Miniprotein binders against p55708. Designs and how they scored, part 6

Target 1, 336 residues: p55708
Amino acid sequence: MLHTTVTQLIGQTPVMSIDVPGRNATLVLKIEKNNPGGSMKDRMARSMVIAALQDGRLPPGGTIVESSSGNTGTGLALAALEFGLRFIAVVDHHAAPDKIRMMRALGAEIRYVEGDFREDEVAVVERQRLAAQLGAQLPGALFMNQSDNPANPEGYTGLVDELVAQLPDGIDAFVGCVGTGGSMTGISQRLKRNNPAVRTIAVEPAGSIVFGKPGHPYYQSGTGTPAGDEVGKVLDYGCIDEGVQVTDTQAFETARYIARRKGLLVGGSTGGAIYKALEFIGAGKLTGTVVTTVADGGEKYLGTIFDEEWMAKRRLLDPAIAAQLDGWLFGKARAA

## First folded at step 2 (miniprotein)

Design fBd
Fold by ESMFold2-Fast, scan of step 2:
Structure fBd (fold): chain B 336 residues (1-336), chain A 89 residues (1-89)
Amino acid sequence: as target 1 above (336 residues)
Amino acid sequence: GEKVWIYVEIEGDDPEKARELAEKIKQLAEELARKHGLKVLVYIRERDGEILVFIYIEGDDPETIRKFVEEVRRLAEEYGAEVLVEIEE
């Protein structure tokens, strides 16, 4: 069908398999970077805006406000354009610069939180306060509040319906990143309704507090819950079989590996999910059809993850990661 | 119930001894979970010659948790490691 709006292009993303010879497993990537805003967040952003317009909390021509790491804000900017809304994105310096530039290009108003923060610090408490304040004080404004918004996980049900159609022989496991918990919740609940035996594994950055571990700074964008913030109310721990942590080095080296070996540019959180999926496959803990999402593209990280000097300065390079990945994928370490 | 976070920072010239300590602490935490029905999460990170063991314990038996923290501190001190503990209600 010939589509007439950009939001109509959301979804129906392709899948790609990575063979794992010798492990009785196939890693399937759901290529969510192919959404028009460049990430899977387009699905939940559209869902949240439509729900708010339908229930009357957001008036015609109103203003939407959100605290964003970039991807959610890009999706909300697209939805705002289609529905004639104003969008204010509240951001901090932890967000990737090109994600902020993309939101500006789409007409979003950018508000930085006040204070001095390191680039590896996420100022979520300050972002949440400012977003809530703007939503309460501005005429016709609504703070979308993605972490507590039930339309967030609802936005991902179509992704699962697509996976079931694309993988008719079934799905044995899903490995995905957890931030607000919306995608993990929406995907996991729907997969388990179809097959309660499907194993769901949530991946957070080392330093994130989602699964009760001590907090510390991390460089991974758009994933995890930093110390001082609350885990989102949309996260249903009951649909998650295992929570695991991935380090910045593991995540970023894996993203670099996938780019060099497969020609696919993935974001840092995706690198983390792929690392953990392959680690579990390599250890024999996951078999059959193992699905993860390419949540966003590596194009936003060319000046960071894919820049040798940026990585070296932050002590994030480790050639042992490529050797581990070769071992899990091919049954032995391989020269690059 | 009581929530306790334990950070064990292990550094020194003997990486095998450091890894042995990390594994002993993990085993102790897992035994505590099995015996007392506590939620226990253990994460071990090795980076730049430093090993960091993160332990999270949640449960309703403060005395058992206190004894575990004391045992971890004793083991860590024997190996010259630093232990930081945060207690949240």
Scores: ipSAE 0.000, ipTM 0.127, lowest interface PAE 19.6, mean pLDDT 84

Design fBe
Fold by ESMFold2-Fast, scan of step 2:
Formats: sequence, structure tokens, C-alpha cells
Structure fBe (fold): chain B 336 residues (1-336), chain A 89 residues (1-89)
Amino acid sequence: as target 1 above (336 residues)
Amino acid sequence: GEKVEIYVFIWGDDPEKARELAEKIKQLAEELARKHGLKVEVEILERDGEIWVLIEIEGDDPETIRKFVEEVRRLAEEYGAEVTVFIRE
């Protein structure tokens, strides 16, 4: 295939299987890190931009605005470049430098919010408010507002169509991370439209408030809803069969395990989804074809999750996790 | 040096009065920036009958920039306008 634009490279991502024959299951990984922006967010960003251009909310040559220092911002930068748009990313002074550098490399305009944050203010709320204000008031500008944008979940329908074609014998379950709720909603609704018996499990970080548990800090990025923020309106709780939490240690140790055992660099949230999928398979709660997404690559986390000193300093290392994963994958512990 | 964008949003039903206020804010911001030794560029923007002023400043002293932003905010509030500030790399 000869493509002429980078956004044409979005999608058609491969799948990789990990058999768990002792438990009558196969874990299938949809390798979404292979999108040109490095994450599944490319699908949603393209969807939001196209929808806004088609219905006139965003004029040709206009400006898109979003509060994002992560994968959504990268996807929007790519879409903006493709459609001749300006992209302004609103971030706070504590945003991760590597993610900012990636957006800048793609031509995004970075705006750091400065202000007197009071003890009763949450920085994420202020960033969202200022991005919305900027989008409303600049000429030809639109705040994409991913957490409330119906084009967000719609952007993932192609992912499901690919999975159905790649897995002709069927899909029994989908395990995925939840943040805004867009990907879980879009994927779950589309899978259940094709087969209402598909079991859908949403994974959030421990400390995230999506399923009503108490909020506290967590290190997992691009997933969950922190205390002080609101769960996105795009999340359809009705299409989710079960919501579960995964700790930073479980998620990060699993990402490290997959890198060392399978040679696949996955992000922290992906590690969490894989951990929960294997835990459910190990417990006999899931059988058959169990799908999850490699939402982004571990290349963004080489200085954190994949750095032994960084992990040790934060007390995130736990060799028991590798032992658990071995038990679920191979049935019985093996002598060294 | 540190670069800062200040957006001053102007309210009102009379577009002629809003444009007059925008021009006044532009002149005052330019004078204040020069007083503080800051590089300054000011642009008046219009969309769907709404008017605002974009003030771009550059300087090396964060305290001087904060003081300038506070003075602009005070003046904008005096004239019934709203201020939003962004740090630009």
C-alpha cells in the first residue's frame, strides 16, 4: 500500500497471541502502539477532528485546543498537521518533559498555564477551564474536549472491525484501560453489537475514581480519573460488565515482565490491563479469546517504569508479580 | 527568556465600545511592558462579534513578569474584562 499522508497510516494494527493452554485461554494483544503517533489515541484524535470539520464547528485552517500533555495531544498534533490546522496544547508547569518534546516535534504550540493555584484548587480543572476558554474565544478555534466529545468513542469502531476480521473464531472478552471512557465505550458497544455475550472489563488505576473507589495519587499515566476531576460524559457504564483496579506495582512490574519475556515494550496502563486479564484467566473467570490493547509503547517510559533506580526509589518493585504471572501463564511454578 | 501570552477578553453589547476598550488596553499594556523592560507585541482579535486582546511579552525575570501580569489583570478587571495567562516556550 502506498500512502500519501501520515493519518492514512492510522489503524490496520497487528495482533499477537499468548497462549494459556493450561487454562483454555488465549490472550490477544492488539498492537495499537504501531499507530504513527505511537498510541491508540490517534484513532480518536482523527475522529474528533474530522467530525468537527464535517459539521462546521472547526473551519478550514482553524485552531484546535486541548488540555493534554500525553497521547491525545500527540494524536491531535498529527491530525492538525494533516488537515492544515493549528494545534495549541495547554499544559501545566509539572507536565512530563518527554511528552512535551514529542508534541513540539510535531508542530504543536505549547502553552504552560501560570497562576496562583490555591490549596482548594486542582490544576487539572484549571487547565481544562483555560483550554475551554481559549477554544471559545480565539478566532476559528475549538476546544476538542475529549472527555465529553461523542466522536471520541466513535473513533474506535475501526479497531473493532479489524479485530473481528483478524479473529474469525470470535472474541469472548475484552479487557481495557479506562480514562475518559472513550475507548472502553466505543470498543465495548461495537463488540456487543456484534456479539452481546462478549464480556467487557474496564481497568483503572488504584486511586482513580471512575468506579467510585476512594481517590489517591497514582503513577500510571493516560488512564483513570484522579480525585478532583470529573469522569468523562463519553463513558457508558451500561456497556461495561466489570470495573476493576490495578496498582502501580502490578501494572509496572507486568510491563517489565512482558518486555523481558516477550520482547514487547508496553506502557504502564497496558501492563495493568495485561495483569488483570491474566489474573482473570488464572482464576478461571475468563476463557477462550481474551483481547486487550497495547495502547502505547514502553519507549516513553524508559526513564521511569523500565529504570530500576526510578522504580526502587518509589518502592514499586515487587518480584512476587513475576511469580504470579508465571503461575497464571504456565500453571505450575518451575524450579530455577 | 521566558515568553508569556496574556488574553484579555472584553464583554459588551456595543462592538464600537468594545473595540475602543481593546485599543485602550493595547496602549496601556504596551506602556506597562516598556516600563518593566519587557519585549511586547499586542494584537486585537475579533470573532463572532466578540473582541479580545492578545499581549505577548518576553523577559528574563519571572518576578517582573508576574508583576506585569498582575497589573494587566487589575486594569482589565477595572474595565470589566477577563484575563487568561499562558507560558509560551
Scores: ipSAE 0.000, ipTM 0.308, lowest interface PAE 14.8, mean pLDDT 84

Design fBf
Fold by ESMFold2-Fast, scan of step 2:
Structure fBf (fold): chain B 336 residues (1-336), chain A 89 residues (1-89)
Amino acid sequence: as target 1 above (336 residues)
Amino acid sequence: GEKVEIFVLIEGDDPEKARELAEKIKQLAEELARKHGLKVEVFIEERDGEILVFIMIEGDDPETIRKFVEEVRRLAEEYGAEVEVLIEE
């Protein structure tokens, strides 16, 4: 069909399978990078904006505000354009220039948090405070507050409906990244309503505090909850069967592996989810149809994850990861 | 006012030279702002193997801003640094 608006292009994303016949499993990738903003966050951004317009919290022609230097900001910029709204993105100087450029191309206004911060210092609290202040003080403005917004997980229900239609033989497991918890919550709740036996596994970066492990820095962006921050209120722990951690090396080497072996450019968090899905499949803990999402594209990471010098300087390269992935994908099943 | 954001990525084998370049750029930005009544904010982040310098200039004289951007780019590129410029007209 001929679409007439950008929001009509959100969703209806394809799936790609990677068979693991030696393990009696198929890994299915939901290619969310194909959304018009380049990530699955388009779904939650649209959901949050529509909900706010429908319940009157946001007036027509109003202003939305959010603390985001990544995929959520891009999705909100896109949604703001579509619904005739202003979007103010509150960022700090750690924001990648390409992320800012993308938001500006979509008409976003950028506000920087003042101050100097080192690599191991995060301005998240100040960004959040300024975003909340702008939402409260500017006429017709609303701070979207994605981590606590119930429309965030609701935005992912369509993704599940698509998967059910695309995979008529059923879904045995879902392995996904957890940041705010919105996608894990929305996807897991709806999958379990269709089939309560579906196994749901949430993946966070090593150093993230979502599942109570000790906090430390990590390079994975747009996923996890760093030390000193609060886990989002939208996360429903009750719909998650298991929480696991993935290291930056595992995630990034896996993203590089998928690019070289399958021709698909995936982001770092996606590499982590794929690594954990294949690890569980390799151990015989997941069989049948195992689904994960390609949350965003590797095109955003060409100067980092896909640059050997960037990886080497941070001691993130490990050729053992490719060997592990080869073993899980092409080797015979081993006793767990 | 015209707003211009300059992003300078400084990489190199000599961390002291990278820090020296970052401080030169900061000093240049602050001096030029003082001389021409421009608002300027400079943020410096140091990471293993690289330094990121973010410069935000705001003012009413486009010619002065243009010359500043050209001088920063010239200095940065002379030392092998990468420069991106975003202009909010």
Scores: ipSAE 0.000, ipTM 0.144, lowest interface PAE 19.4, mean pLDDT 82

Design fBg
Fold by ESMFold2-Fast, scan of step 2:
Structure fBg (fold): chain B 336 residues (1-336), chain A 89 residues (1-89)
Amino acid sequence: as target 1 above (336 residues)
Amino acid sequence: GEKVRIWVFIYGDDPEKARELAEKIKQLAEELARKHGLKVEVDIEERDGEILVYIFIEGDDPETIRKFVEEVRRLAEEYGAEVFVYIEE
C-alpha cells in the first residue's frame, strides 16, 4: 500500500534470525531501527500523542513538551508534525549535536536548560522540572512525561502483533532492554496475554538501579536508570521473569561482533540484549524462538562503540567476548 | 586479579581548581603504579566546564587498592567532587 504520511511508516518492521543449532535455539531480531525516526520510540511517541488528543488533555493545534535529546524526541517531533502540533524539546548542554539537528530539521523547538550541568541527576532533574513547568504554564500545552505515561507501553502492542504474525511457530522468550520500562512492559504484557509461558528477561546496564543494585556510571545510552533518578512508573515488575545486568564491555563488544559477522549496525543497548540472550541460550536457560529488538542503529555510535581508539582508551575492548559469542553460537551444548 | 574502576566527577564554577584536583588525582594514581607494581590507567575528560577522572586498577593487592580508593575519596570530598567505585565481582 502507498502511504501518505511519515507516521504511517511506523511499524511493520522486518525480522532477522540467527540460528544457534548446537543449543536448539534461534535468536530473532526485530529490526526496530527501520522506523522512520530511526528507533522503536516512534511507536510510543505516536501512541502518547494520540491518547492525549483522544482524551482531551491535548487540544487540536496544541503544544507537546518533553525532556528528550534522543530517540523519544525524534519520535515526538514526527508525531507533532503529523497532528499539527508544536513540539518543544527540553535539552541540556550534553545533548548530541546531531540529535538536536535532527529534531530541529523536523520542526521541533529546542529549549536549553540554563547553567552548566553534567549528564547526571542535576541535569535530568532540571530538564524534567522545566518540561513540567512549560506544560503547565503555556496555553494548550502538555508535558508528555514518558516515564509515567500509560500510553508509552500501550504503543508497543502493535510490535507484538507483528511478531506473532511473523513467527507462526511461536515465541518462547523475549529479551529486551529496560529504560523507562515502557517497551519491556508493553511487549511483555502483550506476549504473556497471548502465551503466559513466554519468558521475559529485562536487561539493564551494570550501574543502573532498576533492579535495586548499587548505582555507578555506565556508557550505554538510552537504557537503564542512573543513580539519583527514579525508576519510571510505567515499569510493571510483575510481567518480568528475570532482571539481569550487562557490562559496557559485554554490550559494546557484542555490537561490534554483530556488525563484523552479520553486517548489521546495532546500538549499544541492543548489543547488551543480544549478549544476554546468547548467554542464556548458551547456559541452556532459553531454547526455541528467543526474540530481542534492534531498538536503534549503530550509525549513531560510529565515533564511540565502533571507534577502536575510543574503546581502547576506556578499556572497553575484550577479545574474550568474541570468543564467548563464538562458543555460544557455534559450540556444542556444555554439560553442567 | 582484582579489577577496580573509579570515576571522579569534578564540577563547579572554577575550572582552574577543578583541573588542579584532576591532575593531583592522576599523579596519585601514577605513583600507585610505580610504587606497588599495579596496572593503573587514568583518563581525564572535560565536558562543558566539568571534569571526569576515570581510573582503572588491576592487581593482586586488595589492601593497597582499598587504601588508594580511600585516599581518592578523601581528596575529592575535600573539594566537593563525587566519587563512584566499581569492583568487578
Scores: ipSAE 0.000, ipTM 0.226, lowest interface PAE 14.8, mean pLDDT 85

Design g12a
Fold by ESMFold2-Fast, scan of step 2:
Structure g12a (fold): chain B 336 residues (1-336), chain A 99 residues (1-99)
Amino acid sequence: as target 1 above (336 residues)
Amino acid sequence: STEEKVRLYAKWIRYLAELMLKEGNLDEAREIADFIELLAQWLKKLAGDDPEVQRLADKIIELARQIKEAIERGDTEEAKRLAQELMKTAEELYKLLSK
């Protein structure tokens, strides 16, 4: 099929399976990094822009504003180009340089917040305040406000329809990352509409407050709700069977493991989701077809997660993680 | 604490300076230099009136600006020399704040 715009390339992403026969399970990866913007956020960004144009909140030729650490901003930059809009991305020190470069290459205007923040501290309140201010002050501008936008979860329904077609024998569980809660909500609601017995497990970083655990800083980008912020209104707790936390070490070591053992570059939050999926499979808590998303690619994290010195300086390396993963996947630790 | 934030900013600046020095791509180096400049400005505000901390932070800001100017001219050797000087300055700042 001949496509005429980049946003037409969104979706129809492939799936890849990793069998765990000793545990009567198959882990299925929905390769969302294959979207043109490099992440699953393309689906939600297109959805939000179309909805805002259709209901008149955003005028033709207007300006969209969003607080983003990268992936949502990249998706919004692509949608802005498609619909003849200006895009302003509000970012902080926590944003990966490669994500900023990608948004800038797509014509996004980058606005940094300033303030007294740690490297592992997300300046989410400051980013959201500046984005809201710009949306209110600039003519024809709209702050997309992804965490409270109902078009965010709606953008993921097509992902589920693809999964159902790709996995005709059924889906037993979905394990996904929670940030705004949009993808967890959209995917979980649609899966449960098709089969209410599907187990849905939401993974947040240790230090995120989504499921009531104590807040502290974390390095995982584009996921979780940090202390001092509010959990987004798009998150429907009623469609989530279990909320769990993953440490930066567990998430990043898992991303590094998947790269070295499977040749697939995944982002940090994806590493976290894979770690938790395999932990639950290894414990016998999940069997059958267990789905997770490769939300974005590891090529955005070559200077961080995949850099030995970056990991070592932050005390994030732990060889026990690779041994755990080998044990769950193969029933024994494997040297590789 | 404020002290931990100041030390973390200095540690982050040092890491980015090292990354910039190892980078063969000038577009990447420019982006890193922009972020170093921003972090040094934040550190300067947070650290208060310590004249040595202020001097080193100002030197980092100035070096980051000079690196961007060298990159704009396509002067890779000068950009690399300035990046080495920035790395040294960042290390001095980090050691000062770490004691």
Scores: ipSAE 0.000, ipTM 0.129, lowest interface PAE 19.8, mean pLDDT 85

Design g12b
Fold by ESMFold2-Fast, scan of step 2:
Structure g12b (fold): chain B 336 residues (1-336), chain A 99 residues (1-99)
Amino acid sequence: as target 1 above (336 residues)
Amino acid sequence: STEEKVREYAKFIRLLAEWMLEEGNLDEARYIADLIEWLAQELKKLAGDDPEVQRLADKIIELARQIKEAIERGDTEEAKRLAQELMKTAEELYKLLSK
């Protein structure tokens, strides 16, 4: 059928499989980068906006406010256009220029917090405080507050319904990245409602505090909770069977590997989830149908993860990762 | 409802102008000026054809734009002077609407 609005294009994303026959497993990638905003965040952005309009917290023609210079901001800008709303994105001065340009092109108003924060610092705390203040003070405005908003995890239930239809033989495990916890919570709860035996594994960057490990800086964007911030209230620890950490090198080398070997450009957090899924499969810890998401595309990271000079300058290159991946996928390292 | 919204917009413009003039907050002036410009434009849409309200709202919009230009040039003294004038204009608008 012909669609008449961009939000109608959200969802119905394809799946791609990578067989690991030596380990009695298949890794299934849910290609969420195919959403119109370029990421799975379109699902939760639409969900949050619709819920707020339906329950009256946000008036027709109102203003939505959120702290995001990334995928959530793009999703909210699209939803705002669709529902005749204004969107204010609160960002720091270190926000990537192309992400700002994308939100501005979609009609978002950009508001900056003051301060020169590091790439790996807790600027998110200052952005959230300002976004909450604007939502409370501006007329007809609502701070969406994605990390504490129950409509965030609810937005991912359709993703699970699609997976169940696409994988009729069943799903044995889900491996996904954790930031706010919305996607891990929404996906895991829905999968376990259908089959309580599904194993759910949440992946955070090394240096993230979601599972109580010591905090330190990391380069992975859009995932984890840095030291000094609070883990979001939407994360339901009860639906997560295991929390694990992935290093920047493991995540980024894996994203580069998938691009070179499979022709699929994935983001850094996706590289991390794939690395941990294959590590668990290689160890015999996961078998059968193991699902993860391609949360966003590698096109956003051409100047970073896929740039050899950027990687080398930050000491993130490690050819041993490709050898590990070959070993897990093919039972031994392949000749180059 | 409409009169209430117009007063609330004027109130927030006044609060933002005070924020700009706080010790050490002129570095945030571009961001604050953008918010003030937006609120004044929304106020104009809701306030109807009252010539004095329209005049003061237009003055606030123009001052916000001039503040951003002064910051772009690194003219901190001019930005501060314009911010003080914007604060005075915002107070005048709020008093007019609060009668």
Scores: ipSAE 0.000, ipTM 0.119, lowest interface PAE 20.9, mean pLDDT 84

Design g12c
Fold by ESMFold2-Fast, scan of step 2:
Structure g12c (fold): chain B 336 residues (1-336), chain A 99 residues (1-99)
Amino acid sequence: as target 1 above (336 residues)
Amino acid sequence: STEEEVRWYAKLIRFLAEQMLKEGNLDEARKIADYIEFLAQLLKELAGDDPEVQRLADKIIELARQIKEAIERGDTEEAKRLAQELMKTAEELYKLLSK
């Protein structure tokens, strides 16, 4: 089909299966990295902008503001271009240069949080505060506030409709990463509306506070809620059957494994979701059709997750992970 | 990037030291001490050759080890005293790196 705008390319992403011999299960990957902005966040970004324009909170030709150094910012930049809007991305010192360059290439204005933080403050809190301030002070501006925006989870309903059509034999479980909670909420609610027996498992990084465990930093980007921040109001705990943690080592070694064994470059959070899906399948806790998303591509992580020196310097390499994955996938670790 | 990571690890160590002081379960406190030791070693490897940063990181590593030993001996009073000293050391490191 001939599309006339980049946002029309959002969605209709393919699926890929990985059979798990001897476990009565198939892992299905929804390849959300194929969205034009490179991630599943394109869906929620488009949804949030359209909702704000439709309800009058955002005027035609206005300015959208968001605290994002990654995938949400890219999605918002694309939506801003389509709807004739200005986009200001509020970022902190942890923002990866390539992610900033991508947003700038798409016409986004970058605003760094500068100055000293108080000892009890964290960069994420200051980014949110500055974004809210800009949304309030600039003429025709709106802070999108993805973590509290009901259009965020609504943006993912089309993903579920695609999955149902692509998997006519049914879906038994969904394993996905939780950040703002928007995708887990939107996907889980829609899946359970179609089949209330679907198991939904939310994966957060070890160190994330979403499920009440002690907070500490982690390297997995675009997922979890760090210590000092608040869990997003869009997260509906009632549609989540189980919350689990994945370590950076487990997530990143799994991403590296999938790249080397399947030729698919996945992001770190995706590696974590795949690890937990396979762990549960290997333990006999999940059977049948188990779905997860390839939320974004590993191309963004070539200088980190896929760089052996970067991984080694941070003590994130562990060959035992590949052995575990071989055991779950093939019934035993491979000798090579 | 590396400088920002070093500052973030210092902030995390400070946060974990505070959580360890609030922890009523000794097994959980020991796990926090283990993690602090790991992070301080990682911070030391990522940081440059600043003698003060290296000195404070080494002190945090040593305090974390002493806390685990005190817990193993059942010396909860000494473990709490050492945890307070670790919290102060972690705060000093964080302030040094925050500029």
Scores: ipSAE 0.000, ipTM 0.173, lowest interface PAE 16.4, mean pLDDT 85

Design g34a
Fold by ESMFold2-Fast, scan of step 2:
Structure g34a (fold): chain B 336 residues (1-336), chain A 99 residues (1-99)
Amino acid sequence: as target 1 above (336 residues)
Amino acid sequence: STEEKVREYAKKIRELAEQMLKEGNLDEARKIADEIEKLAQELKKLAGDDPEVQRLADWIILLARFIKEAIERGDTEEAKELAQYLMLTAEWLYKLLSK
């Protein structure tokens, strides 16, 4: 098929399997980094923009505004280019540097929140406030508000239809990262509509408040909800069977492990989801076909997660993680 | 009425959550968490389609499950902290249903 716009390249992403024969399981990776914006967020960004244009909330030639850690902003920048819109991305210094560079390259206007924040602090509350203000005050502007936008989870239904076609023998579990809750909600609801027995596990960073734990700073970008912010209204807790936390060290060491052992560059949140999927498989809690998403690529984290000095300076290196992963992947199955 | 039963279930969940916070025995705390989960599931079925009530009921169900998992790991600090959040959530649900 010959495509005429970049957003037409969204979707139809491949799958890759990692067998865990000692534990009667296969981990399937949906390679969402292969979307044109480099992440699964392309799906929801296009969905939100189309819905706003169709509903008349966004005028032709208007301005879209969003608070983004990068991936959503990249997707929105691509959609803005397709529909002749201006895009303003509100960001903080917690966002991965290459995600900001990519948005700038696509013509997005970058607005930093005022103030000096630590790099392990997420200034999402200030980003949300500024984005909402710009959407209200600028002529023809709309704050997309991904955390409360029903078009966000709707954008992921095609991902599930692809998985069902790619995995005709069925899906036993889905393990995914949660921030706004859009992808967890959209994917989980549609998977459970096909098969209500599918187990859904949501992964948030340690320090995120999505599942009621105390808040503290974390380095993982594009996932979780920091202390002081509200959990997004798009999150449907009813479609989630279990919520778990993953530390920065667990997530980042796992991303480094997958790169070195499998040749696949994955982002930090993906490392966290893979760590938890393998931990549950190793414990005998998950068997059969276990799916997660490679939400974005490690290419955006070459100066952070994949830089030894960056990791060491922040006390994030732990060689025990590679040993744990080897044990789950290649160790003997539990007899009990 | 159905609305009175929903309020009764929310009140019972709040009482059980408070009892769980005072419980020193982990096996007994697990049983209370099981009761809370069952009551929240029944409340959800009777509450109709109010999205806020449905969301809070689902959150209580998840918190009860997380508490049982923390108990299984022997993480008493985590279990107590989660029980505190469940109590606050149940109290808010009860107040919402009382309006």
Scores: ipSAE 0.000, ipTM 0.212, lowest interface PAE 17.9, mean pLDDT 84

Design g34b
Fold by ESMFold2-Fast, scan of step 2:
Structure g34b (fold): chain B 336 residues (1-336), chain A 99 residues (1-99)
Amino acid sequence: as target 1 above (336 residues)
Amino acid sequence: STEEKVREYAKKIRELAEQMLKEGNLDEARKIADEIEKLAQELKKLAGDDPEVQELADLIIWLARYIKEAIERGDTEEAKRLAQLLMFTAELLYELLSK
């Protein structure tokens, strides 16, 4: 099959299974890092741009603006190139450096927010304010506003249709990260329309306020809602059976574990989702076919999560996590 | 005891939050939100200096107020979204206090 544009390559991503026979469960990973922009955000970015062009909110040849976590910006940069649009990405120092480099390589204009922020702080309020201002002030410009955009969750319905075709024996649970809530909402609503018994578990960073816990800084990028920001209107709490928190240490050590023991490079938020899925499987709370997404690749985090000095300096290393994972997966700690 | 009373208040907040989610009448939902706010304020006074309990109680107070504001402006979708978040917060508080 011959495709003429990069965005035509979005979707049809593979699945990989990790059996947990001692717990009567199989963890299925939907390998969304295989999208051309390197993440599942390609799906929602294309969806948002097409919707805005179709309903006339975005003129032909116009400018799209977004407060980016990196992955959304990469997807928007690809869509902008396809549809002849200018793209302005508003970013902060919390975003992974390689995500910024990728957007810049694709022709995106990068705007940094100003201010004194710690590396573990997310300047999302400042990013959203600047993005909204640019959308209002520039001729032919539109702030995509992913957290309140109904085309965001709509972009993920194809992912579910793929999963249903790939897993003909059925799906018992979905465990996914929550940021804007778009993927959790789109995936959960579609799964529950097919089978209302599917359990949906949303994972946020410790320090995120999505499920009512007190806010504090965290290192996980592209996930959660920090203190001082509003949870996105696109999030449908009614389609989520349980909300849970994962620490930076749990998420990042799990990503490192999966790389070392399975040969798959996953991003930090993926590590968090895998940790919680395996914790629930290990506790007997989830059985059967449990699905999560490899939202993006670990290649974007080689200088952070996969760098021992970076991890050690931030007190994020904990060898007990590998032992926990071995216990849940194999019923034992692995020998060195 | 004070500890038993704090747990009773958390249980009542959880029950009211569940009732509010099932309520189809906006005026009645507003009254439930008022009661949740009052109970959360009383719980906060009795819970002492536990920072996690204090922070969850503050969040419940905040959410109850914003639910009422959303109802007043006729934003029923936002009111429902905030009510669901309040239910999750109430469950976390109840679980924490029931350890």
Scores: ipSAE 0.000, ipTM 0.195, lowest interface PAE 18.5, mean pLDDT 85

